# Designs tried in a protein design chat: VHH binders against Malonyl-S-ACP:biotin-protein carboxyltransferase MADC (madC). Part 7

Target 1, 317 residues: Malonyl-S-ACP:biotin-protein carboxyltransferase MADC (madC), of Malonomonas rubra (o06926)
Amino acid sequence: AKWTELQDKSFLEATARERAVGIVDEGTFTEFCGPFDKIYSPHLPLMGEAIEYDDGLVAGVGKIGKKPIFVISQEGRFIGGSIGEVSGAKMVKTIQLASDLYEEMVSEKPDLPEEMRPAVVISFETGGVRLHEANAGLLAHAEVMDQIQNCRGRVPIISLIGSRVGCFGGMGFVAAATDVIIMSQFGRLGLTGPEVIEQEMGKDEFDASDRALVYRTTGGKHKYIIGDCNYLAADSIRSFRETTTAVLQKPMEEIETFRRIGSMEKIKEQIELVKLSVSLKPKDSMDVWAHAGNENPESLINMTLDEFLAQAKRLKA

## First folded at step 19 (VHH)

Design ac6 (from aa2 with S109T)
Fold by ESMFold2, fold request of step 20:
Structure ac6 (fold): chain B 317 residues (1-317), chain A 124 residues (1-124)
Amino acid sequence: as target 1 above (317 residues)
Amino acid sequence: EVQLVESGGGVVQPGRSLRLSCAASGFRFSAYYMHWVRQAPGKGLEWIGYIYRSGRTEYNPSLKSLVTISRDDSTNTLYLQMNSLRAEDTAIYYCAKGTPLYEALTKGTYMDVWGKGTLVTVSS
C-alpha cells in the first residue's frame, strides 16, 4: 500500500510528488507533464506552452470524494533544478484548468453541489530568490495572482506550507492571496527570505542561520497566533489531507471568510511584523504572544500540536 | 444528435487567406473547448489548436503564427482563419468538440466528436 504509507509520512520530509499524491484520494492523481514527458506530453492540447515548464513543479488533478482537486506541488531539492524558482506558466495553466472545469460543470448542472466544486491545492516549497535573478519570476508571480483572483468566489484555493524550504519571496504574496492557509508547526511563511532579511537588516539584527529565530518569526505557531494562517496541521501528509478535506467540505461563501481582507494592507502588515520580530530578541517577540493573551508564551514553543491548539490564544482584532 | 459541419474549403491560390467555419448543434457549444485539426494527403492528423469559451486559445507551436481560432457562441460557430497559405497547407480540415475536461485531463482523450471535414487545396 504505497499511498497508505504516504499518509504517515512527514510532510516536511516528503517530496513534491509524494505531497501531491498523498493529498488526494488513493489512485486518483493524474500528473500533468511529468518528468518522463519531456519528448511528448499527452496534455499538449490543453497545457500548450506550459509543457516546457515541468521541471521542479508537480501539477495534476485528483479527487477528494467527488471534488476534483487540482494540485500544484513545488520541489525545492537542489538536484535537478534551481532552488527558489517556480514554473509560473505551469501554475497559471493548472489554475486556469480548475476554473475551466468549474465553468463546464455549472453549465451542465447550474445548482452544482458543493461536494462537486473543483478546488486548487498549492503545496509551497520555495525560498526567496536572489535579486539579480528575480525579474523573470516577478512576471510569473503576477500572472499566478491574476489567476487566483479569477477563481475567487468560484474555485477555492488552499495553501499548504510545511515543506523543508518554506514559502518565501514572491510566493509569500501568492500564498497570502489564496483563500485558506494551512501550516504545520515546521512550516515557514514570509514575504522576504531569511537571507534577504539579514542582508537588509544586518546579521546582528537577524541571523538567518539561527534556525530557532527563523522558526519563531516565520513559523507555523507564530503565524497561527497572529492570524496569518488559518489552520495548523501535524507534520504528516494525513494531517494536511484531513485538514484540507474538512475545509473543502465548507460552502464557498464560508471559505471566503478565511481569506485575508485588504490583501495589500495585510501584506504590508506582515512585512512590518517580520521587521518587528527581526528587531527584537526572543523575549520581545514573545511580547506579541503575550499580547494575544498567552500568560506563559515561551511554554507554547515545545507543546505538541494538540496541546498548543487547546491552549494558545490568538491575536484579537 | 451532436453535429459538426465544416465549410469554407475549396481551391485557393498560394499567399491568399481563407476562413473556415464549423457549425455546431446538439450540445451546449459554449461549455466546451473546441478544436481544429488537419490531415494533409498521406499524413497523420495534425492538431492545430483549441479555443475555450472565454476566448483563450492554445496553438500547435509549429502553426502558432499562421492561424487564428475564434468562436461565436451566439451562433454556435467555430472559425479558423488561415493567412499566407502555402501548398503544404493543403489538407482536410476538421473541427472537433472537446471531451469533458476532467475526462480529457485524466484519460488523455481530448476530442470526442468530429466533423466530416472540409478540403482546402492550395494550388497555383
Scores: ipSAE 0.667, ipTM 0.857, lowest interface PAE 0.7, mean pLDDT 78
Fold by OpenDDE, fold request of step 20:
Structure ac6 (fold): chain B 317 residues (1-317), chain A 124 residues (1-124)
Amino acid sequence: as target 1 above (317 residues)
Amino acid sequence: EVQLVESGGGVVQPGRSLRLSCAASGFRFSAYYMHWVRQAPGKGLEWIGYIYRSGRTEYNPSLKSLVTISRDDSTNTLYLQMNSLRAEDTAIYYCAKGTPLYEALTKGTYMDVWGKGTLVTVSS
């Protein structure tokens, strides 16, 4: 079956749609405003007029078990996955629909079983704001953030970062605002893209073509150690799905503890970590790894994922 | 049994305003999207807009400036305020209950129960 084949596909190499379909149970995914859907149909009132095209973003709903899963999947092949008005609107509406479903469900059944709680999963593949639609893109980022905040304590939101483009720009902040971040070792997360860093700092200081350096600064292993990433998955749709499933089995209260921001405690913790990082005056990420308690930081670079997860130490404030 | 009853229709002159009501019963009114739809003579159904529990609304862009949807959950009543009515606004106006949301999203049917409608005639 096509879905079964998708499970073994590299998350890094997969299309946005493959990620979306593969992350939920077989046969359950329904795409919103898919390529064959009448975009201008008056029968799409819930999604609103803002959705005119696919615009490089797949959105829909499926299930993992009894849990409704609203899926957002960005397509890096389309203008680097940059977010514009339409794609941004799709993100906003999808998250809003998850919230609406939750409210409907608890209205009918106040003691909603946890296994039935709706969730949002976002597969990031983006450089942030679409330059062609800069103002609209920026507004979209803000609106998405608002929807994420609205879901707090009600609808868990999971970030998946394992795509080729990674998650950069303003969308790095969006990912940081979600409840849980799952990465692969091949995923990259940052606020500023490597190319932009090179442009600003110069190639001598930061060579964006140095892939090893890029991964040491933005890759899954590094982000795991410094606490920006909660879980690492293998580079497969299956692994991301399994990790997502495991996380979503936790009660909402526990899921919230994985957040990087959203409480004063979390903010304080993050500030302390930043201070620590600055005080270390690291020449390389490996210095930070060493400080975290990793005795042979260089060995972590090429270590298998299983070995890494078994022994890697996280930075503590 | 779910029941929806529209009222407030009639004959009005162009440029005037009209407020329609929809009385709902037989379901938890506050939990669902509520919709207004109209059908002009010889034309197909036209979606006007919806309102959710929070008061959040969405409208047909072609009608957005002319209509306001509101609701009173204490009385299970849906309202449609129409302003600056034109001859082309002549139609039967229906209120409709939103389909349970997950079903709506997966089956593509957003309204599952309709009222019988109320006729609005705009004529000089």
Scores: ipSAE 0.814, ipTM 0.911, lowest interface PAE 0.5, mean pLDDT 92
Fold by OpenDDE, fold request of step 20:
Structure ac6 (fold): chain B 317 residues (1-317), chain A 124 residues (1-124)
Amino acid sequence: as target 1 above (317 residues)
Amino acid sequence: EVQLVESGGGVVQPGRSLRLSCAASGFRFSAYYMHWVRQAPGKGLEWIGYIYRSGRTEYNPSLKSLVTISRDDSTNTLYLQMNSLRAEDTAIYYCAKGTPLYEALTKGTYMDVWGKGTLVTVSS
């Protein structure tokens, strides 16, 4: 009953820990209780901020079938999911552990079955670095990126983006660098948050309070059409788990084909898509959707996920 | 049978350097974290650091400036280089094999086999 309730919970509304526990098989999740559990940011107390011993990031390991799943889950409720020294270190370490486990496994069994290949799953909920730890946060992003690259061809890394805060700031780059991105239609992915965009461009150009506009620019459906997102899941822990599971059933070689970057060919493709988008001089994302072959782009906005996935066309260079 | 044998301990004067060795056998040395731990007289165990594949290391912050851990996978040997030794560094030094990683992470035990240790005495 408890598991069912967890699985049926909105991914958007779930806690980081619920996402972490729910994304793997029931009863398999072990949250890391190592040195990090007792380590909190030394800066937060000094600034009068609330302290969480996990520094707003849940890390652990579970299983999907026989596959070890290292889970990173950011908590948007803790300082907007901002990354600091401790949470950054946890991310780095967790990815390293996945890599280490893979190496251990192949050392013992060079013909490691694909079903046993370790994987990393990251649930993003963040606006970027926290001001109080900006330097440390920046370095953490860099280190995480380095670890992600180190895992290429060895340990698949899956991004989950369906949280309330979304995935913004430097973590947008981090997500883009992973192998597969799974979003819900309520997820948001971007480099710059809408409020910051408004500040930079002005409210007349971009009204951050226009939620419809925000979703058309950073939301799951839009990101799916333009190719920044590989899969869309329903807004439930169950749906994200199922989608993640399905993806991880694929061989590593196939998983790598879902990357947005990482090869010259991918880069060229992305550049062409960007050029195309610019050349269209779109007034709205819907113009881009129309160009992609969606005859009634407006109808996509309120379309059910199933209907959307059945008929939505992706932008092609 | 997993065996770990420490060597290189002895009496040394303050300010001197010492290199300890740990000979490993009975397991795939390169596949595991290897740790150094010490125990001073009348005190508890103190973790020094570990080394994994590719030479990646992590140290106790209190000892980071004092120690360097390295490994030679071709000879299954673990090393602990200690510099600028102090009286407080007097201890029995142990090398330890890392627990299989998944087990370590789920059970919370990170070292499963220990050597007998080698005594380091820092005295003027």
Scores: ipSAE 0.811, ipTM 0.911, lowest interface PAE 0.5, mean pLDDT 91
Fold by OpenDDE, last read:
Structure ac6 (fold): chain B 317 residues (1-317), chain A 124 residues (1-124)
Amino acid sequence: as target 1 above (317 residues)
Amino acid sequence: EVQLVESGGGVVQPGRSLRLSCAASGFRFSAYYMHWVRQAPGKGLEWIGYIYRSGRTEYNPSLKSLVTISRDDSTNTLYLQMNSLRAEDTAIYYCAKGTPLYEALTKGTYMDVWGKGTLVTVSS
């Protein structure tokens, strides 16, 4: 599809590659280890599993204006977006390259304009680690976290969560560790998947098939209210692009204020919010929303994004 | 003008070690990846490895156990330590400057300036 047409595609339904190509300026995206390079997991063929030559993860570099954008985009259609050795390595390397580029640039020009500051954008669509590559996948998560930390104050890292699978498992931690989280109302973010919750709590307590419940617990609106995400975008590549662009126009110092953790103050704030949430003994997320000051919490569920953003109140400690 | 000058080559016996040097000038040495490449007689170019300013290295898997790349940014010098040399290690060894990273990533050319090379001959 043409780049212009791509902009109007649903972020939820788009392929990982479409998200990657669409998030940067037209004609600027260069993919790393693309399908033609035939870089795939050595473990999957051995086990008789289907393979993709990109190992279900698109990585590359493009530009938004003068800003180099390193893009990582997970493909949920490939083994649920699970992370393996190759895809994990691609994530690590891509973030590292962003850091390297920043260092190169500031070495040449110490007063590097913000408009030229490299950034990393990660579109998450994953349940975590592949069973077939559990050890490698786990290590990959750890390495990615190290790279993210290495980028602090230097290279902003933006999480995009609007894909069908959502962002779960260890990658939930990864997303939480980035500077800014952008979700759509159709995105989902969590550590434990709904199915696992159901197994632990029982179907009577938590029915994973109840989509409404799942979204009230992990969806963009809920995450926005409780402060787990910074921005909500509409369900389009365009909207995610525009939101990302707007965020990246901010100086690095300001971008860092969007982090959920990274300072003692931030950690304390998060802890207090969690305590508050628990102390409320909520029967449903709507109770938390009400406590946050939303007088008619049920009305928020089907509210348009614009209306929601205009009136929804965030939980405060 | 970017200049790279390799030194330290010569004739060595099998099993010996050798350290090559590359003196860099004409650019901000510390800002770039630096590479070692070799070309054996009658063979194509073989990438050995690179080092980044942080000291991070990556090597050709076939040579990883036998080589160590290091750098001294204070003297703009790149080093290649080779151990347990074999006859098949006979080659001209080149140091190369890394292409500016964004260009490298988008154009696929990772080295833009090369030294003249230094000959290493491993023979009994």
Scores: ipSAE 0.819, ipTM 0.915, lowest interface PAE 0.5, mean pLDDT 92

Design ac6 (from aa2 with S109T)
Fold by OpenDDE, fold request of step 20:
Parts: sequence; C-alpha cells; structure tokens
Structure ac6 (fold): chain B 317 residues (1-317), chain A 124 residues (1-124)
Amino acid sequence: as target 1 above (317 residues)
Amino acid sequence: EVQLVESGGGVVQPGRSLRLSCAASGFRFSAYYMHWVRQAPGKGLEWIGYIYRSGRTEYNPSLKSLVTISRDDSTNTLYLQMNSLRAEDTAIYYCAKGTPLYEALTKGTYMDVWGKGTLVTVSS
C-alpha cells in the first residue's frame, strides 16, 4: 500500500511492516533485512546474522522531519509475536544503533539540536518468549532492557501498543521500561495473558473469553486511568504517528518525566497506586475508575476516544 | 584529508602471531567505527571485524577466535592482533574508516575510506 493509504489504516489490523513504514515520513524508511549473500559481507557488518532473517520482527530506520527514527515493529501474526533469538537480537542491535548514532552526532556537534536527536519507536505485538526458544528469548529480553537503560537521557524510546495481540509477557516489562507509552483503546498491556490468568484463577473468577472484562483490565482506557500509559491514540497509523511526533518534539528532559520508573520516587508512586488499587477491594476495574473520580465509570467503556480524553480522570496516589 | 596507513605486515611462519597497526589522520578517529578487511590472492574481500568508539567489537565468526581488534584514540591508531597464523591467512590487510552511521544504514555502505593495505605472508 502507498504510504498515504497506510495512514488511514487501522493500527490494530496493520502488519508490522505497515506500522514501521507508516510511522515515519514517506519514503524515508530503510529496513534492516533482506537477502544477503554472506553474513560477514564487508558491506553489511553492523547488523550481523540477524539481518538475514525477519523472524516476525521488522526493524529499520527512517525520519520524522530531521529526527532519525529507529523503528522496531513486532508481527503478531508470526507465532503470536513471540520473541526468539533472532528477533531479540534485532531489537538489541536496533536500539544500540540509535545510541551509536546519537554519540556520533554529539561528537560532531555537542550542542545537537533537539530536533535532530535520534529516537527509538517500538510497536509491540507479542505474548512474550516463544516456547521453542525460551532460553534465548529470555536472554534477549534482558539484553533489550539493558539497551533501553543505556539510552536513558540520550535517546528517547517510545512504545506503541495498539496491535491485536497486545503487549504481554516479558515484553510487558520492556514496554514499562521505555520512556513513553502510547496506546489505543484497542491496545492491551499486561504481564500475564488472560488465558493464563484464567488457568490460575479459574474461569469463574476470570473468564478470558469475556473480552469486555479483558479490556477493562488490560485495555488502553484502563491503563490510561491507572497511569500505566501516557497517551491514547486513535486506531490508525496516522494517529499513532501524530502522537509520536508530538511527544518527540519535547525536550529529552521532559520526555523522561513520562517514565513509570527510573527514580525511587517514581517507583514508590507506582507501588502506592498498586496498593491503593488492591486496598479498594474492587469487584471490577470500574470501581477503581470511580475511586479515581469518574462519577459514571460505566459510561467510559463505550465512550468515544475524544470524549474519554476530555473527561476521564486518572488515579492518584 | 582522511588518511589511513597500515603497517606491521611481512613474512611470518605458521603458528606465529602478528600485530598490525593502522595510523589514522584527517578525521575525528574516536567518532567512527573502524574496520579491518583482508583480501587473499585470487579471492574477494573478507571482512574481519570492527571496533566502535566504546571499544565494543564485532568479528567475522570465521575469524573470531584468531583475531583481536583494539584502538588507541589518544594516538589515533587501530590494531589487529592475529594469532596462530596459517597459510590461508596470507592476504593484504586493510584498515577502513566507518561511513557516517546514518548514511551507512540507509545506503548500505559501511566503509568509506581505505588504507593502501599491508601484505601478510604466512609461509614456512
């Protein structure tokens, strides 16, 4: 599809590659993949073996304006978006390249304009580690986390969560560790998938087939209210791109304030919010919403995004 | 003008070690990836490895156990340590400057300036 057509495409339904191409300016995306003659080609040394494989993950670089954007986009249609050795390595290397570019740029120009600061954007669509590569996948998660931490204060990292599979498993931790999280109301973020929760708690306590319940517990609106995500975007590549662009126009110092963790104070705040939520003994997420000051929490469920953003109150510790 | 000058090549016996040097000038050495590449007689170019400004290295898997790349940013010098040399390691060895990274990633050319090379001959 043409780039302009991609803009109006549902983020939920889009392919990983469509998300990657569409999130940056038209014609600027260069993918870090393709057929290569040799892994050790003198012309392709930086990406290593991982570049030879898609492995359900699109990685590359483009631009939004003058800003280099390193893009990672997971494909939920490929083994549920599960992370393996190759896809994990691609994530690690892509983030590392962003860091390297920043260092090179600052070396050339110590007073690097903010508009030129490299950034990383990760579109999550995954349930975590794939079973047949569990060990490698686990290590990949750890390495990705290490790279994310290395980028702090230098390269902003933005999470996009609006895919069908959502962001679950270890990648939930990864997303939480990024600077900014952007979701759609159709996105889902969590650690444990609904099916696993059901297995542990029983269907009577948590029915994974109850999609409404699933969204009330992991969906964008809920995550917005409880402070697990920073922004909600409409379900389109355009909306995610626009939101991303707006965020990246902010100074790095301001972007860091959107983190859920990174300081003792922030961690404590998050812990307190969790404790509060538990102490309320909520029967449903709506009880938490009510506590946050939403007078008619049920009305928020089917509310339009614009109306929701205009009136929804966030939980405060 | 960017200049790279390799040195340290020569004739060595099998099993011996050799350290090559590359003197860099005309650019901010510390800001770039630096590469080693070799070309054996009648063969194509073979990438050996690179070193980043942080000292991070990446090697050709086929050569990883036999080579070590290092750098001294204070003297703008790149090094290639080779151990347990074999006849098949006979080649012209080149140091190369990394292409500015964004350009490298988008154009697919990762080395933009090369030295003249130094010949290493492994022979009994």
Scores: ipSAE 0.811, ipTM 0.909, lowest interface PAE 0.5, mean pLDDT 91
Fold by ESMFold2, last read:
Structure ac6 (fold): chain B 317 residues (1-317), chain A 124 residues (1-124)
Amino acid sequence: as target 1 above (317 residues)
Amino acid sequence: EVQLVESGGGVVQPGRSLRLSCAASGFRFSAYYMHWVRQAPGKGLEWIGYIYRSGRTEYNPSLKSLVTISRDDSTNTLYLQMNSLRAEDTAIYYCAKGTPLYEALTKGTYMDVWGKGTLVTVSS
């Protein structure tokens, strides 16, 4: 019952592999192995040189119901070194394979049932990077963003943020570009909203100069209220899996409505939410929560997740 | 019935270039990865690379500077361009259809239908 035990395990404390195995159905996960187990990788014909890299990234494919689920799960134990960062090449190839599978399926059956549509799930765990590094192009980040763009309208991509290290730096921008973000209360997400919008629109249109405020408001409850994440989950693999499953039962057209960027309309909405957050000049997140319509925002701090979701009002542009 | 027919083999001098063709029929050519594989005399199979419908390619790292794979979906034809041929490039060259992708990823069998091969002999 090893998989069953994983379901109650804290998502915060779980390893990258435990998160990957636990999100998909029992017995369905096939990990894309690196070359270190033998001289010729069994996945070399399809993954190419990407599978040869030794990194902290767990990638593979499994199922939720009939739906193929490509999983990317980061392990952030070594930050700032070559081992602690996710391999962009492996990420790129995994997302490419999901898109390729979708195109193969539709080519064989143009009326492909929605419950068979492939999806990508990315479980982030990457340490903070310097804020200005998010404005610098890194080849791997650009390639991952291209693959996310290629999947839009075809393959839903869901971000999971609740691991111990959080999701910061260039991967914060990657998470913002996906269709749906699920966080736990313990999840930390940085460099989304103001910095992503500043990068897209330029500093003259938007100035995210209050960097200390942005970083102090990285937690899941705040991100949910300001619209940087779509769902909150409890700190268990079960809760993330159940939330992911519920999202993936929705038709693709509905899933697309959750995206925060990827059209001028969605970008403008995010700009207004960020402008509102900054214009409040808050010393604490409470002022932002109050403006969202929470008449006693301090009461939200200690609510259980269920109470919070029933009571909390989210910021509107 | 799925069929793959290689052509363009023969005897060539060292240092010359050669382009092999693979005519495909009996399946939706544009839907699948297509592969080239070779077998030198007395040796095992050596995977050369693949190409996807988008034009994306991956190559055996030992060969990636020596070959180019291309495809023409309008004629259902796969190509292998080889440059600066050497005696060790003497081999039977096969094209192969990619296995349906989910099966390939979960079972590790990446090629399901092969051509008969075309012999390339590099000789002075």
Scores: ipSAE 0.616, ipTM 0.825, lowest interface PAE 0.8, mean pLDDT 78
Fold by OpenDDE, last read:
Structure ac6 (fold): chain B 317 residues (1-317), chain A 124 residues (1-124)
Amino acid sequence: as target 1 above (317 residues)
Amino acid sequence: EVQLVESGGGVVQPGRSLRLSCAASGFRFSAYYMHWVRQAPGKGLEWIGYIYRSGRTEYNPSLKSLVTISRDDSTNTLYLQMNSLRAEDTAIYYCAKGTPLYEALTKGTYMDVWGKGTLVTVSS
């Protein structure tokens, strides 16, 4: 599809590549075809799994204005977006390249304009690690985290969560470690997928087939209220791009204020919010919403995004 | 003008080690990836590896166990340490400046300036 057509496409329904191409300016995206081109996981054929030359992860670089944007986009349609050796390596390398570009740029121009600062954008769609590549996947998560931390104060990293699979497993943790998280109301973020939650808690306590419940616990609106999500976008590539663009127009110092972690102060704040949430002994997420000051929490569920953003209150410690 | 001058080549016996140097000038050395490449007689160019600003390295898998690339940004010098040299390692060795990174990533050209090379001959 043409770039202009991609803008109107649902972020939820889009492919990883469509998300990657659409999030940056038209005609600017270059997919990385270097050392990882046509490299396959050696384990996938052995397990009879489908093979993709990109291992279910699109990586490349484009621009938003004058800002280089390194894009990582996971494909949930490929083995649920699980991370393997190749896809993990691609993530790590892409983030490293962003860091390297920043260093190169500031070396040439120490007073680098903010508008030219490189950034990383990660569209998450994953359930975690592949069983047949569990060790490699685990290491990949760790390495990605290391690269994210290396970028602090230098290269902003933005998480986009609006895909069908959502962002679960270890990658939920990875997303939480980025500077800014942008979700749609259809996005889902958590450490544990709903099916696993059901398995652990029982169907009576948590029915994973109850889609409404799943969204109240992991969805964008809920995550927005409890502070795990910084921004909500509409379910379109355009909306995610516009939101990303707006965020990246901010100076790095301001972007860092959106982090959930990274300072003792931030950590303490998050801990207090967690404690508060637990102390409320909520029967449902709506109880937490009510405590946050939302007088009619049920009305938020089906509220339009614009109305929601206009009136929804965030949980405060 | 960007200048790269290799040195340290010569005739060595098999099994010996050799360290090549590349003196860089005319650009901000510390800002760029630096590469080593070689060309054996009658063969094409073979990429050996590169070193990033941070000191991170990437090597040709076929040569990884035999070579180490390092850099000294204070002296604008690139190094190639070669161990356990074999006759098949006989070649002209070139250092090359990395293409500006964004350009490299978008155009697929990773090296933009080369030295004249230094000859390494491994013979008994």
Scores: ipSAE 0.817, ipTM 0.914, lowest interface PAE 0.5, mean pLDDT 91
Fold by ESMFold2, fold request of step 20:
Structure ac6 (fold): chain B 317 residues (1-317), chain A 124 residues (1-124)
Amino acid sequence: as target 1 above (317 residues)
Amino acid sequence: EVQLVESGGGVVQPGRSLRLSCAASGFRFSAYYMHWVRQAPGKGLEWIGYIYRSGRTEYNPSLKSLVTISRDDSTNTLYLQMNSLRAEDTAIYYCAKGTPLYEALTKGTYMDVWGKGTLVTVSS
């Protein structure tokens, strides 16, 4: 499809490649192919051709304005969007390239304009690590987290969650580690909040297992109300692109304030929000929405994006 | 003016090790990928590998166990360590500066400035 036609396409229904091309400016996307595809699972001889159909991940670079945008777009259409050794290596390499470009640019121009600062956009669509590649998949998650940490304060990383499969398993932790999370109301995000805080602070201070029931709802409107995502976009490539562009217009110092993790103050705020959610003993998301101050929470379900953002009250500590 | 000068080549016996050096000037050495490439007599160019500021490397898979690339940003020097040399390692060895990364990624030209090369002859 033409780039202009992609703008109105549902983000939920779009392929990984359509999402990647549509997020950046028309005509600017260069996909990284070939060399990344030669990194294979060590189980390939045993599995035969079972994993040859898993393209897994679209990676590339484009622009929004003058800003280089490294795009990672996961494809869940094949076997549920599992991240394996090949997909993980491509993801790690793409984030490394963004950091490398930033270092090169500031070395040549120490006063690099914010409009030229590289960024990473990750469009998640994964249920987690493949069973037959569990060890390699877990290492890939750790390597991606390392690259995200290396980018902090230098290269903003934006998570987009609105695809059909959602963002679950270890990738929920990865998304929580990025600077900004943008979701549509159809986006699903797992393993955020309490489990991420427990990972960062240790179980002795915070036991996430007692809150599993309250955090089973994964949807975008719910995640927005409880503060697990920063922005809510409509289900179109255009809306995700416009929201991403608006976020990236902000200086890096401001973008850093959106992180769910990265300072003790932000961690304490998240803990208080989780404590409040647990104390509610909710049966479904409507109980939580009501406690946040939404007197008729059912009325929020069918609102347009603009109406929802204008009326919805978010849970406060 | 960007300049790269290789040194350390010469005649060596099979089984020995050799370290080549590449002195860089005229650019911010630490900001760029640096590459080694070789050309055996009568053969085409063969990419050996690259190294980035962090020490992160990538190698031609066929040479991965035979070579090590390192860099010293304080002296703007790139190194190639070769072990257990064989006659087929006889070649002119070049260092090359990585193209500015955005251009490399979008236009496919990964090396923009080359040294003159240093000859390594492995013979007994």
Scores: ipSAE 0.646, ipTM 0.843, lowest interface PAE 0.7, mean pLDDT 78

